# VHH binders against Di-N-acetylchitobiase (Ctbs), part 2

Target 1, 344 residues: Di-N-acetylchitobiase (Ctbs), of Rattus norvegicus (Rat) (q01460)
Amino acid sequence: EDCPCSEASLCRPIRHHRDFEVFVFDVGQKTWKSYDWSQITTVAVFGKYDSELMCYAHSKGARVVLKGDVALKDIINPTFRASWIAQKVALAKAQHMDGINIDIEQEVDCSSPEYEALTALVRETTEGFHREIEGSQVTFDVAWSPKGIDKRCYNYTGIADACDFLFVMSYDEQSQIWSECIAAANAPYNQTLTGYGDYLRMGISPRKLVMGIPWYGYDYICLNLSKDDVCAIAKVPFRGAPCSDAAGHQVPYRVIMKQVNSSVSGSQWNQDQQAPYYNYKDPTGRLHQVWYDNPRSISLKAAFVKHYGLRGIGMWNANCLDYSDDALAREQTEEMWGALRPRL

## First folded at step 1 (VHH)

Design g09 (framework vhh_gocatamig_d2)
Fold by ESMFold2-Fast, scan of step 1:
Structure g09 (fold): chain B 344 residues (1-344), chain A 119 residues (1-119)
Amino acid sequence: as target 1 above (344 residues)
Amino acid sequence: EVQLVESGGGLVQPGGSLTLSCAASGSIFSDNALAWYRQAPGKKRELVAGIYSGGSTVYMDSVKGRFTISRDNAKNSVYLQMNSLRAEDTAVYYCAALHEGYSRPYQYWGQGTLVTVSS
């Protein structure tokens, strides 16, 4: 038989849509057993298929959705789009999945055939999934702002209209640094909110927007660290920008928590960016500055979600926390999941 | 890839006029707000005037009625017409292209052009 679950009912797709989405990404590693399933409405599987995860999510009434990725050059061909959609629908049926999250982050020139092809892919994927799998969910990951981020010229209103909702990747906001080449928050508060304002002003409904927050930060080597904690970083260009967050590397929250209390500075709060940071020395004596999000910065963003009536919240990625039996780790993990709950 | 090149700075008498020009390269110009900032010796850089893609403008209080910002998308240029200049207007003036929606005050910067208002 094809259902891997202890009960056949757990292989049925989730048909109801939740009023408030908590949309989380999983990259494998079996940490899903320790997630806060009282909140989760959708898990996007960005690791290998795990039938136990699917069965468990369905037992909690949560959707499990496929990762949708394709080369942009291929989707110009409508026959290719139809074939790709048929393959993804068949895979979702075989794995008892509830939909697909389309994760296309490629450069698109406004005048290119890829501009129209991307919108057509989203529309045709949504039509196919809705027709073939009752109650299925099709979503699309968009940049923190619709204003030309990473040379992505997309039809944002067309894509939003075509799918169930957008997951807004309100992180990696230093992917293009056009100003001073200095370390900064992964998701600065005011800049993040301005991105949502941009989506709303172009006519996209707040019910089409799920706020994505990072459960990871960036660790930058400081070429110079000023007395005012300005960390000068290496000039690493990205998509036309002279500087980028590629000058640093991503670190998950669990690693940050082990490092911050023993750091040179301890945890600092930057009021302008409404984000925490700290400085530390590596074994070679080089100074580093790490920018991240914590329960405080996440709670501020969750309040915005509540205030503006957005569809929901979520994060990249659920595996970033420390799910060990350590008492401090458990407390920190509970606080991070708790911060996603919008306050009154 | 996008460059901003300022011109038009110089020495001018109090009460005089000067026009600053900023030429932008690249295709991003029409989607950007454009702004002029200035920095006097010992002071922080401050916003003087800005113009959004839709034509709306913003001005520093001390220059309202004296300065006018304009853009010419066909020439990829932004201008600052400065009238009734005062000694306090002496500064290095910077052109900036701002991504609309960014809470940070700049995305691209020019190298600056010096304006000296003196007898």
Scores: ipSAE 0.000, ipTM 0.129, lowest interface PAE 16.8, mean pLDDT 86

Design g10 (framework vhh_gocatamig_d2)
Fold by ESMFold2-Fast, scan of step 1:
Structure g10 (fold): chain B 344 residues (1-344), chain A 120 residues (1-120)
Amino acid sequence: as target 1 above (344 residues)
Amino acid sequence: EVQLVESGGGLVQPGGSLTLSCAASGFTFSHYALAWYRQAPGKKRELVAGITSGDSTVYMDSVKGRFTISRDNAKNSVYLQMNSLRAEDTAVYYCAREGLSYDTWGFDSWGQGTLVTVSS
């Protein structure tokens, strides 16, 4: 309700945009005080509301934005859209939030009423937030490529025009595997870059694109691990593809750092994908292959952000690092935050 | 949005049988793996059985040959047939939908749970 902060000014919305965005996701767990606040421009709250986080972020000049999610079938109704927007604006005011990040990842057919309804939702949400909360920020999470990923036929140019910018989820890039059913990088370098090229070629300004990178990897059980480190994975279909990353599970960077130390292979580098991986054997004797991102792979992507003049960078998610007082953990955590900075 | 509702729990004697059901809504059921977890008093939650969208199954060693997981995509339901029940099977059983996770397990959406008590 009223301002929960030690200083009333910390409850006022952040009104100015920084030249370079560092857009981070927080899923709770109270690790936020250990983040690199010298970089952060926006925190998207995908966990429980934490007024202390809001006060702290505002004290650092960073925005705090709501998670926006809704069932696609409901937004076909314009009365529902208006009510949902009014509810989110009221919530943002009550929690002293600076905007909303819309995270809709549902299937949409090109010919469906959901196609136009989604663009209308983004436009109407942006109009409502900008009108009711001066300087507020409305953003939309998009797939790593506009080319039909996960059967999402979205009006990407319309959505980009409607909101302040797009957060590009350039991860989970094995959600649909059309080639060999094998383990691969979560965000392989060349594939990631072709996605950005596709957004740019359709006329979306680089100032509308924030590059999202993963601070998590995928752990796959290998049905067979070849001498050339090819890990055959279970055939789990997803949205029309015969294989997917659903054959594995996500693992945060903090766990990967502990696990790679006990792996049979140690960390390996794949030149084609420009991503690290390792092999390990679990306690039941099964072989696993883990693909992830490290400071090296992240810095290569940060260089691309600078080269193409993108609006910024960010990650899913800030909680993935080890924020303990352990010396090695502190060093690894500092390197991961540091890798986000575009090198001059 | 995503909703999982368990049913079928109850009191049963050792050696008896129960069938647990989980009714799902709010997502395209056929595209997701589903699992049954359990949590006994004073113990950690553990995976009992899982079934992929392609009907491949996985079981905890102590339940292999006794429990069977199955799914009915037309009814948006997943089932756990539990035979030869033991006192050690006493727990709250949770239905879970596969999703992306921030730990080493790939199940993110959970039902409210259903209590199974195996006692004489």
Scores: ipSAE 0.000, ipTM 0.125, lowest interface PAE 19.7, mean pLDDT 87

Design g11 (framework vhh_gocatamig_d2)
Fold by ESMFold2-Fast, scan of step 1:
Structure g11 (fold): chain B 344 residues (1-344), chain A 119 residues (1-119)
Amino acid sequence: as target 1 above (344 residues)
Amino acid sequence: EVQLVESGGGLVQPGGSLTLSCAASGFTFSSYWLAWYRQAPGKKRELVAGISSGGSTVYMDSVKGRFTISRDNAKNSVYLQMNSLRAEDTAVYYCAAKSTYYRGPDDYWGQGTLVTVSS
């Protein structure tokens, strides 16, 4: 009766679980019509509710999940948690959604009441959604490593146990720079894999881990660019670290592809980080260095997902590609979607 | 559209106190990490104090115990209470809102407010 889809069945929650997850983020715009729906198992919506997207995703057998965010000081109160969960369940039912992805990235002191409250929120949210919406999916976004990234002292094993799985944000890995204040890869290969090793070593099942890949890079202004392409960046501290990626800004893959062809250096490959980068000069004459991920770097990470039997892969965010009818854009977009498929 | 507007700077004698305020508009204030930075003449811009959406705080060593950062989400404001001010605290103080989320909007900066500690 309240279903906005052409068929009433498309408003029913997706109850089938896939053996391999492809978990993608959508931030709005109508680019979702051009996504590779042969791969997608879950769309996490960041933006205004789009009933057409929901209907279309369901027609492809893919889940659509809500964004879950809340201030940590509020969740210490169990009455507040219960109310928040009831509101999110009601919203999911009203919008015909298949669950919720909890995106809490706030710092937590190990000795604070927020430590236990966060785990309780995840557990109670999962119980509520599973009870009220049969087959619904509750997931939680975690940092690239459980080792105190961004001063987040979380009960990672408790959170993993409480929800369906973790989406690992294996990007923004320069949010805290403890070494030299220089530009570096958004998701350096060996550092990224070390984070997964840390999650596995603490006892979290590989079936609880979905690898998040960035489809965006960082553009840094170089205060000095050395002969060996070392880009010194402004010292912008973050959560105790003296330097951070806040010295740069995020750029989507579609912008990077247009800029790299006219750059000073062209695309370069850094073997130590197993990531591409390039240098360019802005209209004011300042040198910039951009670090990003391409089909090559993504394929290496997808191979790791398959080799270690992780639950799946996904990315931030599907809107980052060029979905125009331009032949080169179509080729580049197809290569990026294709790179997510674990080969060997 | 997005704005951070600092106020409360001025001239004060050593040992005095000032409260800086930063009023924010155009974004979901409660979910952001907020900070006060300062830049003294001939020096780099440095973090003075930061506060998370949950109220956890961080301070540079030289101001710890003298300065207190706080936030009021209902008023979309962040404050820096500065006590026992010293000549070396003289600087332009900047309010900043850093996205705590990799997917979040860009970082935001205020225009700065001058604090002069002098006899």
Scores: ipSAE 0.000, ipTM 0.136, lowest interface PAE 14.8, mean pLDDT 88

Design g12 (framework vhh_gocatamig_d2)
Fold by ESMFold2-Fast, scan of step 1:
Structure g12 (fold): chain B 344 residues (1-344), chain A 120 residues (1-120)
Amino acid sequence: as target 1 above (344 residues)
Amino acid sequence: EVQLVESGGGLVQPGGSLTLSCAASGLTFSEYALAWYRQAPGKKRELVAGITSGGYTVYMDSVKGRFTISRDNAKNSVYLQMNSLRAEDTAVYYCARVQEYSDYGWEDYWGQGTLVTVSS
């Protein structure tokens, strides 16, 4: 309630319009002072409330938004929705936040009451925030494609119409592997663009779409690594698919950069997927294949954002880079932030 | 009528240096990204370094720290300073204009190439 900032003005909601959105996630590791604040328009917080981050973001003219998370069975009840929204508005006011990003990634059957309830939650949340906090922003995280990804049957056009815009999670695109059980890019270029084409074809305005980029990759143990670098992975099912990226584990860009130069293969470029990868051998002698995104793959996607007039770009998550004072780390970090600008 | 002309290639010993130049004509140079590609016999053409209209640079991993791309908009030229050259850097080097914001390919104009041979 009281302003924790050195200047009272820094507790005021951000009201400025942004022509191009740069929407970044922060998971609470206190690296935020080193972010490229010349680009950032919104910080979506996934960690504990950090008043210093809020004050700093506001000093840079950037919004800070709450995480919206709730069990789907509860939102069928309109009284529950009203109470949840009132609590989130009160929390935003208490923490001097500029809105909320709704991160619901649960399964929804098309015929379930949750289908209509989810759209109602987004509409009612947006109405409540806009009414109670002038200039507030309500957004919703959606899968890389509206075509039934992870058994999410959502009213995508209704949700897009209800909120300020969608953050498209154009990553974890191997969450369901229906083809060969092999390692692949976290966000393959053509597949990613197909997802945006799907959103656009259903009538969603490009001004409602912010492209989410991964600043992390996946590390897969290869049960077999072929001469053509095909890495066979363990069969770990997910939401009806026989194989998934759960066969591997997520690795932030800072760790990838330390490992790639000492890898067996060095960094390789896969032209079909427009993504880098490398092979390494662990201390037990097992072969691994790591797929990630680098400044080149990110810049190609940023160019698509500009070419199709999307609302903006962003990433999961800003903490993935190395913000140490090391010269190489600073250079690599600057290149990753720079790649979000729609150039090359 | 856009034309890209490379120069500066030649024979150099391992550990040596070369500067490649690419002169552009028929375009508003300052508005475009430019890139250097290379192709060794029997291999695919690969991106070595790129520079955007805003001056941001990208490099392939094997040349990072050894090669520097730069541009001079007043001279309509892009340069590749190559230091600590290795036998594996032997290739024909091509200059290309990169069409930013394109969904059907990034290179729309190519030079004819300049040969770089690193051997003792």
Scores: ipSAE 0.000, ipTM 0.094, lowest interface PAE 23.4, mean pLDDT 86

Design g13 (framework vhh_gocatamig_d2)
Fold by ESMFold2-Fast, scan of step 1:
Structure g13 (fold): chain B 344 residues (1-344), chain A 120 residues (1-120)
Amino acid sequence: as target 1 above (344 residues)
Amino acid sequence: EVQLVESGGGLVQPGGSLTLSCAASGFTFSTYDLAWYRQAPGKKRELVAGIYSGGSTVYMDSVKGRFTISRDNAKNSVYLQMNSLRAEDTAVYYCAAPGYEHSPRYFDYWGQGTLVTVSS
């Protein structure tokens, strides 16, 4: 239990709550020294434990939370849930963490025992953390809409009531393509907002919703690219949908910025989806279309967060930017962090 | 310590068969989507077959009816049964696991690859 920080106070859990949440994911690679700590309220760790990151985040008044993952079949057993929660609480204490973010994205049938078990896990985890670690924060990652996305039949209202708030993964919105099998934005503006409308219509408070935006895009090979930039993609089914974004691959913003300048089209803006895209030709002569988010598209979403009084904003993931000393990279990185601040 | 180790590659005549195996460790195998990719000389890696956590499968058009992907969650292994092999199937075959469970499209973990040569 020894404190690895220069000051013993930095090993105490963060107790104060901010009016506006900025919830960021870190996957390692020590880029965290260059993040905009004037904004960050919570860092959700997806990489290996980094005590230096924990000490630094605490010095800025920001929380650092564990990743919570578990196989759903195991949590049907209440004894297993109790044991898992006790292990996570003990780990949080040992690593001086401020809570846990539960990232469960598995299929759940509405009639399955996993449906009730998942809600029970979230409730019991929240009770355990709050009891054992004063001021601790328990959150849960949910899909961009509560309407059966990726065959996840979850008790969204029960989960929201059970934890401190939901991080809404308003990205990967082409995981199931029910319309034309074509490339599209990772987080189209109107579709994204419809998801929040769905959560709110269910009776979930806007103070329970943190908007997650992508700092990555999707690169799709076009089987055909039309004159109006419609990119036909391979038919890759996913969880009952005939087509999916599995026809493409994810690309972090830092790679997109290097590639867009050498693209065939340059950066284009799609007004319908309120998202940027570009076309490029690979070394074998195949045409690709890349859809992503930029400061403009992010600022539009940040404005929605402010207008509807949502709890906050955040992103997957902070490591996606170019933290090198290159002047253009620094400017682009500053613009991406700046876009998270709501302007109205 | 995520590790993917491929085996089963080799030299086979056109029309022959091979079974590729991938042994995985360091993650909760049963909840992850897994994929086989291949890369021929001078080409980008392409998806050959995928198997979702729920057991659903996807195949590249040129291998449908010839290749079968399967998984054994108890053994933390994924397999690619390759039948009616053609010269154009010659490539290094890679096992891949994503950085998150709901999508095989973002691959943080790759095996070393196993060479398949189809030649008379």
Scores: ipSAE 0.005, ipTM 0.218, lowest interface PAE 11.3, mean pLDDT 88

Design g14 (framework vhh_gocatamig_d2)
Fold by ESMFold2-Fast, scan of step 1:
Structure g14 (fold): chain B 344 residues (1-344), chain A 117 residues (1-117)
Amino acid sequence: as target 1 above (344 residues)
Amino acid sequence: EVQLVESGGGLVQPGGSLTLSCAASGSTFSINALAWYRQAPGKKRELVAGITSSGSTVYMDSVKGRFTISRDNAKNSVYLQMNSLRAEDTAVYYCAKGDLYRSFDYWGQGTLVTVSS
């Protein structure tokens, strides 16, 4: 389609490769004008197509990639895979996009035809995009660990070999709670690092791993809050586990920052999980516990990325910050973007 | 910012049907997963049905073949068609928006469904 940008060159696919990847998700609402474009290398769009965002990202040398989502039952058919890939390539060309991020998080049995079909989809998608759009990027979102998270039996080494790199969703790490049914960090430090260790021990190159950080937390209603700040939560099962983070709800960083200072506890630091949390009472008098990530917890993870030579870092999602002109909000937002930069 | 409003709950006899609707305001409706959860008195909240942005669906075993989830991106709405209702389907039904396989960011206030036996 015709170029919607002020300069025709901004509709050409990005071919520039940076040494360090900063891979961010955008879900709309035009907050992208306020992002830290000095860092961003890829924007993965999870919203309505915004040509202004595409033009602006390209003006900064950053890629903009499509969301790839499809039902696993459909991809067993190779004719369906070919058609889906052709449709996504055509859409990328029409919208002047630089690739696709495949976000498939469905259950797969190790013995099922979906196991081989998923790897084939990733390989065929990568081949199609690379052939049809010079310099295009194909990536795949993976769980925080390759060890059977959420009943996903995937060929992780095959998928990593097939695409440009993996975005590791090292968050929602309470999706299956096999231990005590209590509130906990969205991305506990040691558990998160264990997941990366698992990927590396499988033989996946650190250059194939981009660390995904949450810019959101979880708000849990406490059925009981102990003197040691242990918050007992409702038993909501998920994929075979008796308890899950579905007992709570997600809260973006901007909302957390407004709530934490007026909370019962103020911000607390849990040394074991290396994550902040706080307790508050809702209007009905119920106790809640909120677990989140802040510049301190993020900077510790960014240091790991640098130390182990991972491909990069990124987050779900860039819209979670407060981009208003309030002085405190601006400071908090600058610190969150700054925390992604690995320090000496 | 994002608000979910459920409607369509009520009292129905066993074997009857109801259609629940959830209207969403705000952005990103067409790219998010949508789900219906329910919670009966003294019971845990459970996923009843979910639909991804691609249109793939999931259902809890006890409602398969009886309930159908659908979405209308043009109307920013998700629906749960409930047929052959049973006493054990009595619960408060909640609409949720987010990611079916990760977590739901937004929840409605709930709508009560009572199946009188």
Scores: ipSAE 0.000, ipTM 0.224, lowest interface PAE 16.6, mean pLDDT 87

Design j01 (framework vhh_5j56_2)
Fold by ESMFold2-Fast, scan of step 1:
Structure j01 (fold): chain B 344 residues (1-344), chain A 128 residues (1-128)
Amino acid sequence: as target 1 above (344 residues)
Amino acid sequence: QVQLVESGGGLVQPGGSLRLSCVASGFTFSGSDYYAIGWFRQAPGKEREGLSSISSSGSGSTSYSDSVKGRFTISRDNAKNTVYLQMNSLKPEDTAVYYCAADRSYYGSTWPEEYDYWGQGTQVTVSS
């Protein structure tokens, strides 16, 4: 009830849906003051609630949505689902939020009661939010492909029909490596597009798909680096796959930009994956290979979004860029935001 | 169901090192559930401060607050279902009760408000 903003109108939910969505994640630390607000249509909060962020986003006509997570075993109970939804609606009203982004990434067996329960949760959450907060937005984060990624057997068509749209996490695409245990792009171009093709072939409308781009890369220690730049990585299994990206670690774009120019290789372009990478040697003498996305790789994906009429684009996460007053950092940050804009 | 037990605290001189352990029960790092583990501290009269986090997801994502980056390292041992915080170059201002916390999420955070399950804490004192 109490509005923390300088103007009461800034506490009113955003009711207007844009034709083109720019859906960004914020994990805190006040970097939001420096984002490109000329593009943003939705901020999904993954950090501490910040009323100043909410007021500012609303002043720009952008939505701010809650993080929605819950234990799958609990949502089998319809009374529990109703209670959880009522609690999230009440929280959205209290914090002047415009909806909820459901981020459930747990394993589900096709034959389990969780399969139907998850679709029911999404439908009931959407109905509750739309009823209680006019124009509110309910979205669901899905893997880069509907084809059993990370042992998630979900009713993707039912979930898409139930909510406003899907944010497709078209990154972490090395979470399960079924082939050779080598370093590879976080979001390889053709593999990423195959995932969207899979969603579309299931009958999901392109207007239900927002493309998620990584603003981070993976840094892998090479057990061996070949003359053809093949980086062999440690065998770390994940959900039935013998190898995974857990053999490396995530690194934000701001760190990558400081490291790449002093690397052994400089930035290289892999044409097959349409992604940049570089090799560097750490202080202990070990060779590393880093795979990431840059304005070039992002712009190619933005072109796909435009050509196939997807609902929009977005990224994990807006905090990954260097928002300092350094001239080079400002230029690199402007290029990364600019790459999200589909071109002619 | 989720329980966290911290250990490894104690008295250390400035410039010294300690390794804290957080043993988790009620979930597994190799299981179907996603959990993030965070390390936090609270000194008398101060708010709870986030230090580092690690995800139980296949990516093993880590994060660090500016106050400890380069001095503290978070790691996990999936076989022992344990998360460690290696603390090097300890300073008197690092004196606090250190807490391990778990959140049912894919990505970790250094924000205390993101965490649902908390350990009892272990005292770290950096003095003579």
Scores: ipSAE 0.000, ipTM 0.243, lowest interface PAE 14.0, mean pLDDT 87

